# Ledger of designs, part 66: VH-VL binders against q9h9l3

Target 1, 176 residues: q9h9l3
Amino acid sequence: PRKMVAIDCEMVGTGPKGHVSSLARCSIVNYNGDVLYDEYILPPCHIVDYRTRWSGIRKQHMVNATPFKIARGQILKILTGKIVVGHAIHNDFKALQYFHPKSLTRDTSHIPPLNRKADCPENATMSLKHLTKKLLNRDIQVGKSGHSSVEDAQATMELYKLVEVEWEEHLARNPP
Short names: E, the ipSAE of ESMFold2; O, the ipSAE of OpenDDE; V2, 0.75 times the mean of E and O plus 0.25 times the DockQ between their complexes.

## First folded at step 3 (VH-VL)

Design c56 (framework fv_fezakinumab)
Fold by ESMFold2-Fast, scan of step 3:
Structure c56 (fold): chain C 176 residues (1-176), chain A 123 residues (1-123), chain B 111 residues (1-111)
Amino acid sequence: as target 1 above (176 residues)
Amino acid sequence: QVQLVQSGAEVKKPGASVKVSCKASGYTFTSYYMHWVRQAPGQGLEWVGWINPYSGDTFYAQKFRGRVTMTRDTSISTAYMELSRLRSDDTAVYYCARGEYYDYSGDLPFDYWGRGTLVTVSS
Amino acid sequence: QAVLTQPPSVSGAPGQRVTISCTGSSSDIGAGYDVHWYQQLPGTAPKLLIYDNSNRPSGVPDRFSGSKSGTSASLAITGLQAEDEADYYCQSYDSSLSGWVFGGGTQLTVL
């Protein structure tokens, strides 16, 4: 059996006018929702925009944050060889400067059976907050102080588990 | 026109360090990773590592960790690879090559290569 | 040593077809990572020949084609010409090494 984890990252704005998204926190949970990794991460570039309303990142979190190079090594060691579940996961992989094999990647923003269960068009991109409310009857990303990447990773795993059997069978018949 | 121009050949003694440069032109230097690949005489290609010229982030193959350092100077669009504590089996042609674009989610080939820098390590 | 396995040499006469194999493992090609191919003419730097398994860069003739299945990939050259005499390398990404890996190279001789 191949192990499965879920990931969610928080990004801050770096580069000209804060337009570049740089990794500032990463949370990884196992199949049961237990936390395997949760660290604040110090970008190698100057932070122009903390994006605190969305990221929950503040200057105080950077004081003892793990440097990007070290955090990346730790994260990749956890992800390698595993099925990785995420929502709009391409953003997380870009922030990690990493690409995970498509055959081992599960993106809950691009799984048609999930949209179908939520009474949404199969090819639409639905937010994690919307899918979680519709399918799990749970409110996430509440308030104005930023998101919890742990909460988001846990919700993402639970969403995938709703369609896991159906989607794994589909992928076995239609390899990416 | 994309072009990568590397520094000239070097002859070094065992224990010395060598620093190879790669000057990029014809594209936005900070938008692509710069990879380093070496080839010993009569041997195949061996990946050394990459640098993200935008951030200065680097990643090295395990074989070279502790001996290689990659840097860049964005003001002159130049990447550098320094290899220390040289051994005779470090004798090789060292190539820089443009690679992965950091704003995508898939793998990309090494699409443009420098002509290579021959580094000879001998007593 | 090389992580991906290629035959050390192949040969053919002008106009013939040759095929070069590239065999990986479950952590690279078998994990779904794309395969790229490079041509290295004597005394020159490698040049990208095929990318993402089967795509040709601008300027590469359609005589060159690539494919991938399971843990292996293949480069096919049809209508072999004298100027095709070169070393050919496959490349992929290996998740267990967190890095790029190359095949050992195949020397193509045009008889």
Scores: ipSAE 0.000, ipTM 0.493, lowest interface PAE 12.9, mean pLDDT 87

Design c57 (framework fv_fezakinumab)
Fold by ESMFold2-Fast, scan of step 3:
Structure c57 (fold): chain C 176 residues (1-176), chain A 122 residues (1-122), chain B 111 residues (1-111)
Amino acid sequence: as target 1 above (176 residues)
Amino acid sequence: QVQLVQSGAEVKKPGASVKVSCKASGYTFTSYYMHWVRQAPGQGLEWVGWINPYSGDTFYAQKFRGRVTMTRDTSISTAYMELSRLRSDDTAVYYCARSDYYYESGGWFDPWGRGTLVTVSS
Amino acid sequence: QAVLTQPPSVSGAPGQRVTISCTGSSSDIGAGYDVHWYQQLPGTAPKLLIYDNSNRPSGVPDRFSGSKSGTSASLAITGLQAEDEADYYCQSYDSSLSGWVFGGGTQLTVL
C-alpha cells in the first residue's frame, strides 16, 4: 500500500492589506500521528498581518525560521508519492505553490460519509474543530493564542481513519 | 465566452528584451493561474512558468530563472511575460494558457492564446 | 530533451486505430500525477484533447480516448480521419522540477 501522511499549514497575511495568504508554518504527521515535519517558515514577502488569533504565528517565530524555498523543498520531498490527507487542503497546496495528484489527495472537508457520521449535510463544508468534537469527542483549536498545526494534522488523520475503508472502496469504484 | 488574446509578432536583435501580453476576457482573471509555454520552430512544447494573477506570485522553470519576469495588471485583465538577454535559440512561438489552481483540476491548460511569434536574429 | 518520452511519429490509414505512448518517471506519472493530451493542427495553438487521464472536453469525438498505468499513459485514436493529422503532446506535472512537463510530441500521418 502507499504511505499516508496528514498535513496542516498556518498562513500569515502578505501583500496589499494582508489579503495574500503566505505559508508561515507546516506540520506533517504519519499514519500513527507521529510528527515527520514541523517548522516555522519565513515568507519571501513582508508580513502585513500575522493573523495570530488563528495562525498562532508571532514575530518571534520568524527569527531563524526556515526560508520558504528551503522549507518547500523539504515538504515536497515528504509528500511526493504519498496519499496526503488534509482539511480544506487546497489552501495548503496553494500556499506551498504545489500540485499534488488528485488520486493521492484526501480532503476531510469533502468526504460525504464523514459528514454523515457527524449528523451534518453530506455536501456541506464543516470545520475541522466541529468534526473532531462530534466524531472524536476531542476539543482542538482551544484558547486565544492561535491554532497548533501539529494538533490539526493529527486530528485530520484520525478523522480520515474513521472512514478510510469505506472511502477508499468508494474511490476504487469511482476514481477521481 | 472565455478568450486569451495575445500581442503581435516581434523581431528582436540578440541581447534585447521582449515583452509579450495576454489579455483575458469572459472569466474572473484572478481565479485562475496563467501559464506561459513556448515552442521553437519544428520543436516541442516547453513550459516557462506561471503567475497567480490574484497575488502576483510567480514560479519559473529553472532554465529561464534570471531571464524571465512575469507580471500582470488586474485593472485590464492582462498578463505579461518579459524575456531578457535574447539569443537566437529563443526564437519561438510564446503561448499563454489558463489553468485552475485548485487541486481538483489536475492542472491542464485550457484555453490557450493563439501565440506570439518572437524572432531573434541579427 | 523532453521529460516525457513519446514516439516521434506514428502513421495509419483512414479507418484504422493508432496508439501513442507517453512514458514518464517516478517523479511525474509514476508519482500519480494525471496526464493530459493536446492536439496541435498545423499552424495553430495546441487544443486540449484529453484531461485527467481519460476525460474528454466538450466537442472532442469519442474516437479519442486516454489511459494511464504505472509510469506510462496512452492516447488511442480509432476510426482515423484525414483531419486527425496533427502533432500530439502529453503533459503531466513533475514534483522534482515543481512544474509542468511535456512529451516531445508525436506527429500523426494519415495515409
Scores: ipSAE 0.012, ipTM 0.601, lowest interface PAE 8.0, mean pLDDT 89

Design c58 (framework fv_fezakinumab)
Fold by ESMFold2-Fast, scan of step 3:
Structure c58 (fold): chain C 176 residues (1-176), chain A 123 residues (1-123), chain B 111 residues (1-111)
Amino acid sequence: as target 1 above (176 residues)
Amino acid sequence: QVQLVQSGAEVKKPGASVKVSCKASGYTFTSYYMHWVRQAPGQGLEWVGWINPYSGDTFYAQKFRGRVTMTRDTSISTAYMELSRLRSDDTAVYYCAREGDYWYDSSGYFDLWGRGTLVTVSS
Amino acid sequence: QAVLTQPPSVSGAPGQRVTISCTGSSSDIGAGYDVHWYQQLPGTAPKLLIYDNSNRPSGVPDRFSGSKSGTSASLAITGLQAEDEADYYCQSYDSSLSGWVFGGGTQLTVL
């Protein structure tokens, strides 16, 4: 069977007016929620906006952070050939400058059965915190200092497990 | 007990700067993000930006970047918003507001508001 | 210049039901960001009325309710009372602006 991991990235703003989302932290967990990777990552461009409220990234985290090119190589080695689960995962792949096969990608923000279980419209994009509270009865992203990408990756994997059998059957009958 | 107390009304000429204060009491000042929202007379609410009182980190709406500066003094549990190069269309009531809950993919709500500070910019 | 669209006014008689809509786009409500509602009585600061789409703070009567679907949200007020006469604002987060956005406000008149 193909191995499965969950990923969550934190991005900071670079480029003009901080509009470019650049990778600044990445966490990857295995099927059981064990951490495979968790590093602060130094973008190749000047950080204009730390987006600390969401990212949890501060200037001190960039001291001795892993340079983007090195981190990217490490991350892609983990993701290659695996089913990768994420929430709004296209943003993570864009920040990684990486193209993961659609057939091996699972986005918990776009799984209709998951929204249905949470009493949400099937085609709406629901937040990770909302789905986790509704379906796992767990509060994540608590506090005022930004998010734990490890916690978010773990929650994302657990959410996918709730619909894994149903969704894998669906994908086998309706390949993406 | 839990409250935000803002400084009094200000009258300024175009080109001047104004600094509004917001003193928190009844809760741990450094545990909640503080937002600033303004409302021009007879108009709606407009978000200005936030400050994290613990770290001092700030983020401003694009419209105000280069003119607004948010700071805080943790020793007196007070947040400040300074707006420079004032124009007549900056005339508004400026509110400070505490952000309650918070999450990545969803906005936090403002559960506690100051009474507002009227800033009038006139020649 | 409000980012979220609300009707400028709504009216109802005492005891009736009114609804106030809030329409966004794919970068805010449509992106899954929660919607919050504030009540502003004349001459006062806004007060939190509904948070996270449908939750009520302590002290808010159950005749106030919220819902969200697609790119829109609604505030429903049942058993309308004279004291409900106020301006109502919806709020969400917009990812393209990287900030909080408000509706233009709806003035509720109790006839």
Scores: ipSAE 0.000, ipTM 0.487, lowest interface PAE 15.1, mean pLDDT 87

Design c59 (framework fv_fezakinumab)
Fold by ESMFold2-Fast, scan of step 3:
Structure c59 (fold): chain C 176 residues (1-176), chain A 123 residues (1-123), chain B 111 residues (1-111)
Amino acid sequence: as target 1 above (176 residues)
Amino acid sequence: QVQLVQSGAEVKKPGASVKVSCKASGYTFTSYYMHWVRQAPGQGLEWVGWINPYSGDTFYAQKFRGRVTMTRDTSISTAYMELSRLRSDDTAVYYCARDLYEYTDYGSAFDIWGRGTLVTVSS
Amino acid sequence: QAVLTQPPSVSGAPGQRVTISCTGSSSDIGAGYDVHWYQQLPGTAPKLLIYDNSNRPSGVPDRFSGSKSGTSASLAITGLQAEDEADYYCQSYDSSLSGWVFGGGTQLTVL
């Protein structure tokens, strides 16, 4: 089988009224939840809104942050050729300006068996926080100091592992 | 019936600009990314870029950045590709093509193609 | 230059099988990106023949099949017919170029 990693990115607001989401942190964990990458990333544009309540990013984190172009290269080197797991992962790939192959992408916000195990409608897009509480009995994204992208990536991998055998079998019979 | 109808052949001098149109019908224009691909006479296919007709967002192949502009008019379901500062090696048939999948920026397969617009650049 | 490598030509007799190869690198097919195939008849636009490695659009006969392994992909055509005479192109995405790439094309001649 191919190697598998999980990713979670934090974005800050740039551009007019802070409406553009720019990458400001990325965490990648392996199958067992060990951290492979975790860096603060400096956007090429002026940060208008740190979105600290959600991102956990503050001005001090930008002082020694890795420039976007360099961080992107490091991240893509880790993702290339691997199965990448994420939650609403299209947002992470957009922030990375990256097109990962669909056949190697697993989005825990769009896996019907996972929602079924959580007693949620199969077609609903459930939050990572809700699925983690329901299926793993763990509270993540607690407080108002922002999310931990490491914690989110670890939870995402654990959620995928609950349906991995069933979903990989489904994908083998119904290739994307 | 899903179809893409392109504007007619153009003859331009080096340094000029050309604007090719692609009118979509038979599907929801704003739901599918539109790609542009060119083919020089007797040569292979070369991807130019895409436009998201819903948002107006574009992405261009590195070779064409600074010379190509893609736009759309949702009121008439038409996409446009404008190529400026034309060179003789820009002589090619230019195709518009629809992404296979709805609402995706990862569409690498193109399922519906226009018939092509021949652009000839000569002095 | 084309980024993906295809043989420039291939030939076969009616009823025979031919295969057309498409060879990439570690940044495209080798990176796991899907491969698509197009058929182009003389004077016409390309037509999608195979998408996502091995899937056929509605209306494409099962005589056409695709496969992918490592850094390469193949298009197989069985039971060759005169109307199969055309140019065939493979397509993928290349991460180092951040763009879609095509093979140079293979002219199939049916004798």
Scores: ipSAE 0.006, ipTM 0.535, lowest interface PAE 12.5, mean pLDDT 88

Design c6 (framework fv_fezakinumab; at its last look DockQ between E and O 0.08; V2 from the best seeds 0.00; counts 0 for: pae E 14.8 > 2, placed apart)
Fold by OpenDDE, look of step 5:
Structure c6 (fold): chain C 176 residues (1-176), chain A 123 residues (1-123), chain B 111 residues (1-111)
Amino acid sequence: as target 1 above (176 residues)
Amino acid sequence: QVQLVQSGAEVKKPGASVKVSCKASGYTFTSYYMHWVRQAPGQGLEWVGWINPYSGDTFYAQKFRGRVTMTRDTSISTAYMELSRLRSDDTAVYYCARSGTYYYDSGSRFDPWGRGTLVTVSS
Amino acid sequence: QAVLTQPPSVSGAPGQRVTISCTGSSSDIGAGYDVHWYQQLPGTAPKLLIYDNSNRPSGVPDRFSGSKSGTSASLAITGLQAEDEADYYCQSYDSSLSGWVFGGGTQLTVL
């Protein structure tokens, strides 16, 4: 059986008016929630908006941040061959400009059994914060200091574990 | 209608540089990656690299790193591929091709393709 | 040279069924990446024929079909017609190269 990891990324704004989302932090945890990777990442372009309230990223974090190209290589090495779990994971993969096999991707924002368990419409897109509170009785992304990508990645993995057996069986019968 | 219009044929000498353009229309230019693929005469297809027109980020096949530069001008929805230090074995038809930015969203398939630009490198 | 392996040529008579194989490795098709197929008529640019292993874009006849298993993929053409004479290429993504890869191409001749 393939090993699973969960990923969460924080982005800052670059480009005109800061509308471009650039990777500024990436956290990866294993099945048990142990941190495998957690680095601040330096975008190749000038940061216009740190989006600190949401990202938790501040200017001081970029002083010794890992250059994007290097970080991407490190991250891809960890993800390759793994089942990758994330919430709205397309944002993370876009930020990484990375392509992971469909069959090895798990997006907790698109798992109907997970929504059902949380008494939410199966086809609705629920936030990580909401699902975590509802199913794990835990508050994440609290305060005005920004998100913790490690905390979010751990929550994502724990949520997936709640429906892992059912969902993996479903995917086996219905491969993407 | 989605279209990719490429610049005309080029004839270059060894050691020179060539810059091929690809103008996109019929879709949001910055919402799709632009790839470059070449085909030597009588040979198969070879992926050169891609550019994200939104961010300007590029990734090249290892074979072309240090010699290829991909850029874009979003104001005119045009992508460019410049290949330097040309050799005779760089003679090929160079295609631009569109793909999505996410694997689940047409990210891995190329559609459509430009008509190609013949680049001939000869002494 | 090509990362994915295709037979150099295949042939068939009109109305027959032909199959083109595409063999990859554990880092591309075997890694779970989808396979796409392109048709290239003489003197023209490649055209998407099959995407995501077995899906047909609009305008592609249902006599074209694709499949994938293990580290290999296959393109099948039934009711072969003269207009099908072309080069066919498979494509996938290679995680070890962090890039797209093509097969060597197969020349289909209609007898």
Scores: ipSAE 0.767, ipTM 0.903, lowest interface PAE 0.7, mean pLDDT 94
Fold by ESMFold2, look of step 5:
Structure c6 (fold): chain C 176 residues (1-176), chain A 123 residues (1-123), chain B 111 residues (1-111)
Amino acid sequence: as target 1 above (176 residues)
Amino acid sequence: QVQLVQSGAEVKKPGASVKVSCKASGYTFTSYYMHWVRQAPGQGLEWVGWINPYSGDTFYAQKFRGRVTMTRDTSISTAYMELSRLRSDDTAVYYCARSGTYYYDSGSRFDPWGRGTLVTVSS
Amino acid sequence: QAVLTQPPSVSGAPGQRVTISCTGSSSDIGAGYDVHWYQQLPGTAPKLLIYDNSNRPSGVPDRFSGSKSGTSASLAITGLQAEDEADYYCQSYDSSLSGWVFGGGTQLTVL
């Protein structure tokens, strides 16, 4: 069986008026929630908007941040060949400029059994915060200090475990 | 025409300060980092630091922390480097250089460079 | 001392091939940071010659080429010409220093 990791990223605003989302932090945890990677990442472009209220990224975090190209290499080395779990994970892959095979990708924002377990419509896209509160009885992304990508990656893995057996069997019968 | 035009040569005494300017034209000043690099006579290139012209944020090489201040004026697309408590070994040509890095460009190269400003520190 | 190591000088006759090495460490070139090369003619500012290891900017002749492997990079000049006589610098980023780093420079003499 393939090893499984969870990933979460935080973005800052680059480009005109800060509307482009660029990677500024990435956290990867293993199946047990142990941190495999957690780095602040310096975008190759000018940061227009730190988006601190949501991203948790501040100027001080960029001082010693790993440049994007280097961080990308490190992250892809960890992800290659593994099942990667995330929430709205296509945004994370876009920020990484990376395609992970669909057969090895698990997106907790698009798993109908997970929504059903949370008493949510199976075809709705639910936030990580909402699912975590309903299913794990935990509050994440609390306050105005921004998200922790470590906390979010850990929550994502815990959520996936709730439906792992059912969903892996579904995917085996219905290859993407 | 992307250009960086620097202020003229300066002669200073030890203990003084110098402020060098670098005026950018031909591109969006706030979309690129501005770097300062110096070269002592007969010596190699030495990175001093950068400024983000959009935010005013700076980062300095360890050797210069506490003596260098980088600023900018976005209304005239001009970056500044001020070096204080000058010593004779600060005698060098000081270059400004734009980082060639965009989000889509995964490297960080210097292009273009200013022509340099000679700062001579002698008593 | 320069973080990246270059030979202090190289020489060649017109028409020959010369190479200039640039050796770093696991925290700069070895960590995957790109290498850029600059040509500095006497009395002038450095000019970008090669970027992202092997790319030539518009206007740079194809007799200039670059490569990178492991912790080292190399600039090659074929068909050496008198006007190639200059100083050449490699440049990268170093994560342990949190800074941009240069080689010590190589003086190319055309015999």
Scores: ipSAE 0.007, ipTM 0.494, lowest interface PAE 14.8, mean pLDDT 87
Fold by ESMFold2-Fast, scan of step 3:
Structure c6 (fold): chain C 176 residues (1-176), chain A 123 residues (1-123), chain B 111 residues (1-111)
Amino acid sequence: as target 1 above (176 residues)
Amino acid sequence: QVQLVQSGAEVKKPGASVKVSCKASGYTFTSYYMHWVRQAPGQGLEWVGWINPYSGDTFYAQKFRGRVTMTRDTSISTAYMELSRLRSDDTAVYYCARSGTYYYDSGSRFDPWGRGTLVTVSS
Amino acid sequence: QAVLTQPPSVSGAPGQRVTISCTGSSSDIGAGYDVHWYQQLPGTAPKLLIYDNSNRPSGVPDRFSGSKSGTSASLAITGLQAEDEADYYCQSYDSSLSGWVFGGGTQLTVL
């Protein structure tokens, strides 16, 4: 009986050699794919590497971006008490400095029935792009100008809906 | 063998600052969060905050914000907790403890723990 | 004042069973966060005893067990031994505080 949302974040490189992933955009969609949140976010540290090919983030997006601490508060208010769906969602939670309950987390990169439906090994970590193409016959993350976190969050929710009944029954019988 | 070795006991006057260290060994220092937990004499455990040694990012419990600063030095695998404007009721054993960074890792559990550093605040 | 509620003390004789409760709220245990238990022997640092509600680390005997239901968790110790005399703490994560929370601790006395 809990509401469900999907999240996707874009990260830029901060810290030594740009190896630290810092939150720079977050998109959250509801069960139907409607956008609940979509903001550019200003990291508290100097951006070393925009990772534009993947993130779609450019210097111009940082000019009016919401500061990290404020954005984090807004995002957590949306996520609390809800089932949160994401792909490799541990990266998003790390960037948010947030622990979401395991029992309310759905990671589409770690759902064996989803991989099986895509004719992939059950224990493999498949990319969002691959699963979306295989199961939804849709191309996402196209081109070299960066990903859309809105598009990725919407695709992630649609992927989860393909296995929702089966997976929720599994979790009810095998609580994490 | 995973170990956390803390600095020795400190005696401070009210209004002073104290800086406690925690040296990690036997694992990749930057792959886990480091937490600080205190325990006043005869009292329970109280979480102070954490640092991500990889990024230097910190998060502090509301009660300690404005008085606590957590830092690390990756070259010597050491985390630090500095508490300022000390009061007598800050007298406690201060522990460092390791946790995972997300639920697929070691999760939210604290293991191992340092042996503790007694900080006594008295006039 | 602790966020999670434990009885301050519990006692039993050798060979008996004791249980220690840990009561939280809708923002921690009730929100689905896992509960961990720590044993603290006199003069020592806490040691992980039970993690993720019911799992035992290597070296912890099976007479220690954990469970969780709703907003509460419980630690059970069967076949009580003199060496079990210690303080026991539950721990979880609280979403409203965005931080880790502990119970007030339970002192176990072996009669």
Scores: ipSAE 0.380, ipTM 0.787, lowest interface PAE 3.1, mean pLDDT 90
OpenDDE, second read of step 4: ipSAE 0.764; ipTM 0.903
ESMFold2 (binder alone), look of step 5: mean pLDDT 92; pTM 0.945

Design c60 (framework fv_fezakinumab)
Fold by ESMFold2-Fast, scan of step 3:
Structure c60 (fold): chain C 176 residues (1-176), chain A 122 residues (1-122), chain B 111 residues (1-111)
Amino acid sequence: as target 1 above (176 residues)
Amino acid sequence: QVQLVQSGAEVKKPGASVKVSCKASGYTFTSYYMHWVRQAPGQGLEWVGWINPYSGDTFYAQKFRGRVTMTRDTSISTAYMELSRLRSDDTAVYYCARGYDYYEDSGYLDYWGRGTLVTVSS
Amino acid sequence: QAVLTQPPSVSGAPGQRVTISCTGSSSDIGAGYDVHWYQQLPGTAPKLLIYDNSNRPSGVPDRFSGSKSGTSASLAITGLQAEDEADYYCQSYDSSLSGWVFGGGTQLTVL
C-alpha cells in the first residue's frame, strides 16, 4: 500500500560540446495518470545544446523556469517514500543527482515479463515507444518537435500496471 | 587490481586552501563515481561529496558548499578535492573512495585510498 | 553529531556473537534506502564489509551478516575473533540532506 508515482525527465546538453546531460524538465504522475508535477527547470550551467528534437525544450522555456536547486527539492519531496516507476530511470535519477532506494524503484526497461508480453527478448532493453505500441496499441513520441515527459510518464505507469501483480510477487520472493 | 593513490600530508594555516589528489588505476576511471570522505582525529566518517569522472558533474554535502571544489583529469585518471578558507576543525584524514553508481547499486564505497592527513594550525 | 545512531562500543569474548545497531529516521533507512557497513582496523582506511543491507563482498567471511527493518539496521558478527577488533560504521543515503550519511561508529573490543 505504498503510494506509487511515475517520472520522466527531459535533459539538455551542457558542458564541453554539450556532452553533459542536465535536467531541464520533470513530469511526475500518480497511479491513475494524473499530473502531480510538471515544470521546466533551469540548469545551473550554460545550455550548449537544447536537444530540442528529443527534449522538446527551447530557449523560451528557460525564461521562467524553476532553478535546479528549488525544483530538485520539490521533486524529492514527491518521490521520497514512494514506489517510483520509470523507463531507464537511472538516467532521470542521475539528472536529479539523487539515489532512490532500489527496493522502491521499478524500471520498465528492466522487467523481463513486460518484454515477454511484447514478444521481445526478455533481457533486451526495449524503448518506451516500442513497448507502448506493442502492449497498449498507442503511439507516443510522435513527430519532430520533441517528446512530452507527461505523455512518457503516463505511458510508463500504464505499462507497469500490466505486470504489477506478477512483478511485485517476484520482488517479494526475490528481494533486490 | 584497483588502486587509489593519494597525495601526501599537508600542513596549512587557517584561511589557506588545500588540494588533495587521488590517482586511480586498475579499472575504467570514468565508469565509477569518486567520493570524498573525511575523518577528524578520533572521530567518525563524514561524507564530503562526489564527482562523476565521465561528465565532471559534482555534488557536495551542504556543510562544504562554497568551500569545496571537486575536479578530475581523465587523461591521468586523477580526481582532486580542493578545500578553501580552512579552519582548525578541517583537520582530518581525507579519503577518496570509489562509488558504485549504477541503477542496480546504491552508492556503496568499494575501494578506498589510504587517506591524506590535512593539518590546519596557526 | 552523526545522522545515524550507533552504540559507541560493544564487547565480546572469542567465539561469541555481537550485534551492532544502526538507527536512522524516515528520511534515510525508514525511507527504504539501503544500508552498507564498513570495518576500520586501527591505523587503516575503512573497508567495505556489507553492502545493500545483507550482501558480502568477495573475501568477507559469512560470520558477518547484515539485516534491515523499519528505521534500523544491524550488523551481526558470530564466532568472534581477535582480528575483528575494529571500528564499524554504517552508511545510508538521506533524502532530506541529499547525501550519504554515516553512523557515529562502534568500537568493537574482543576481550
Scores: ipSAE 0.005, ipTM 0.518, lowest interface PAE 13.6, mean pLDDT 88

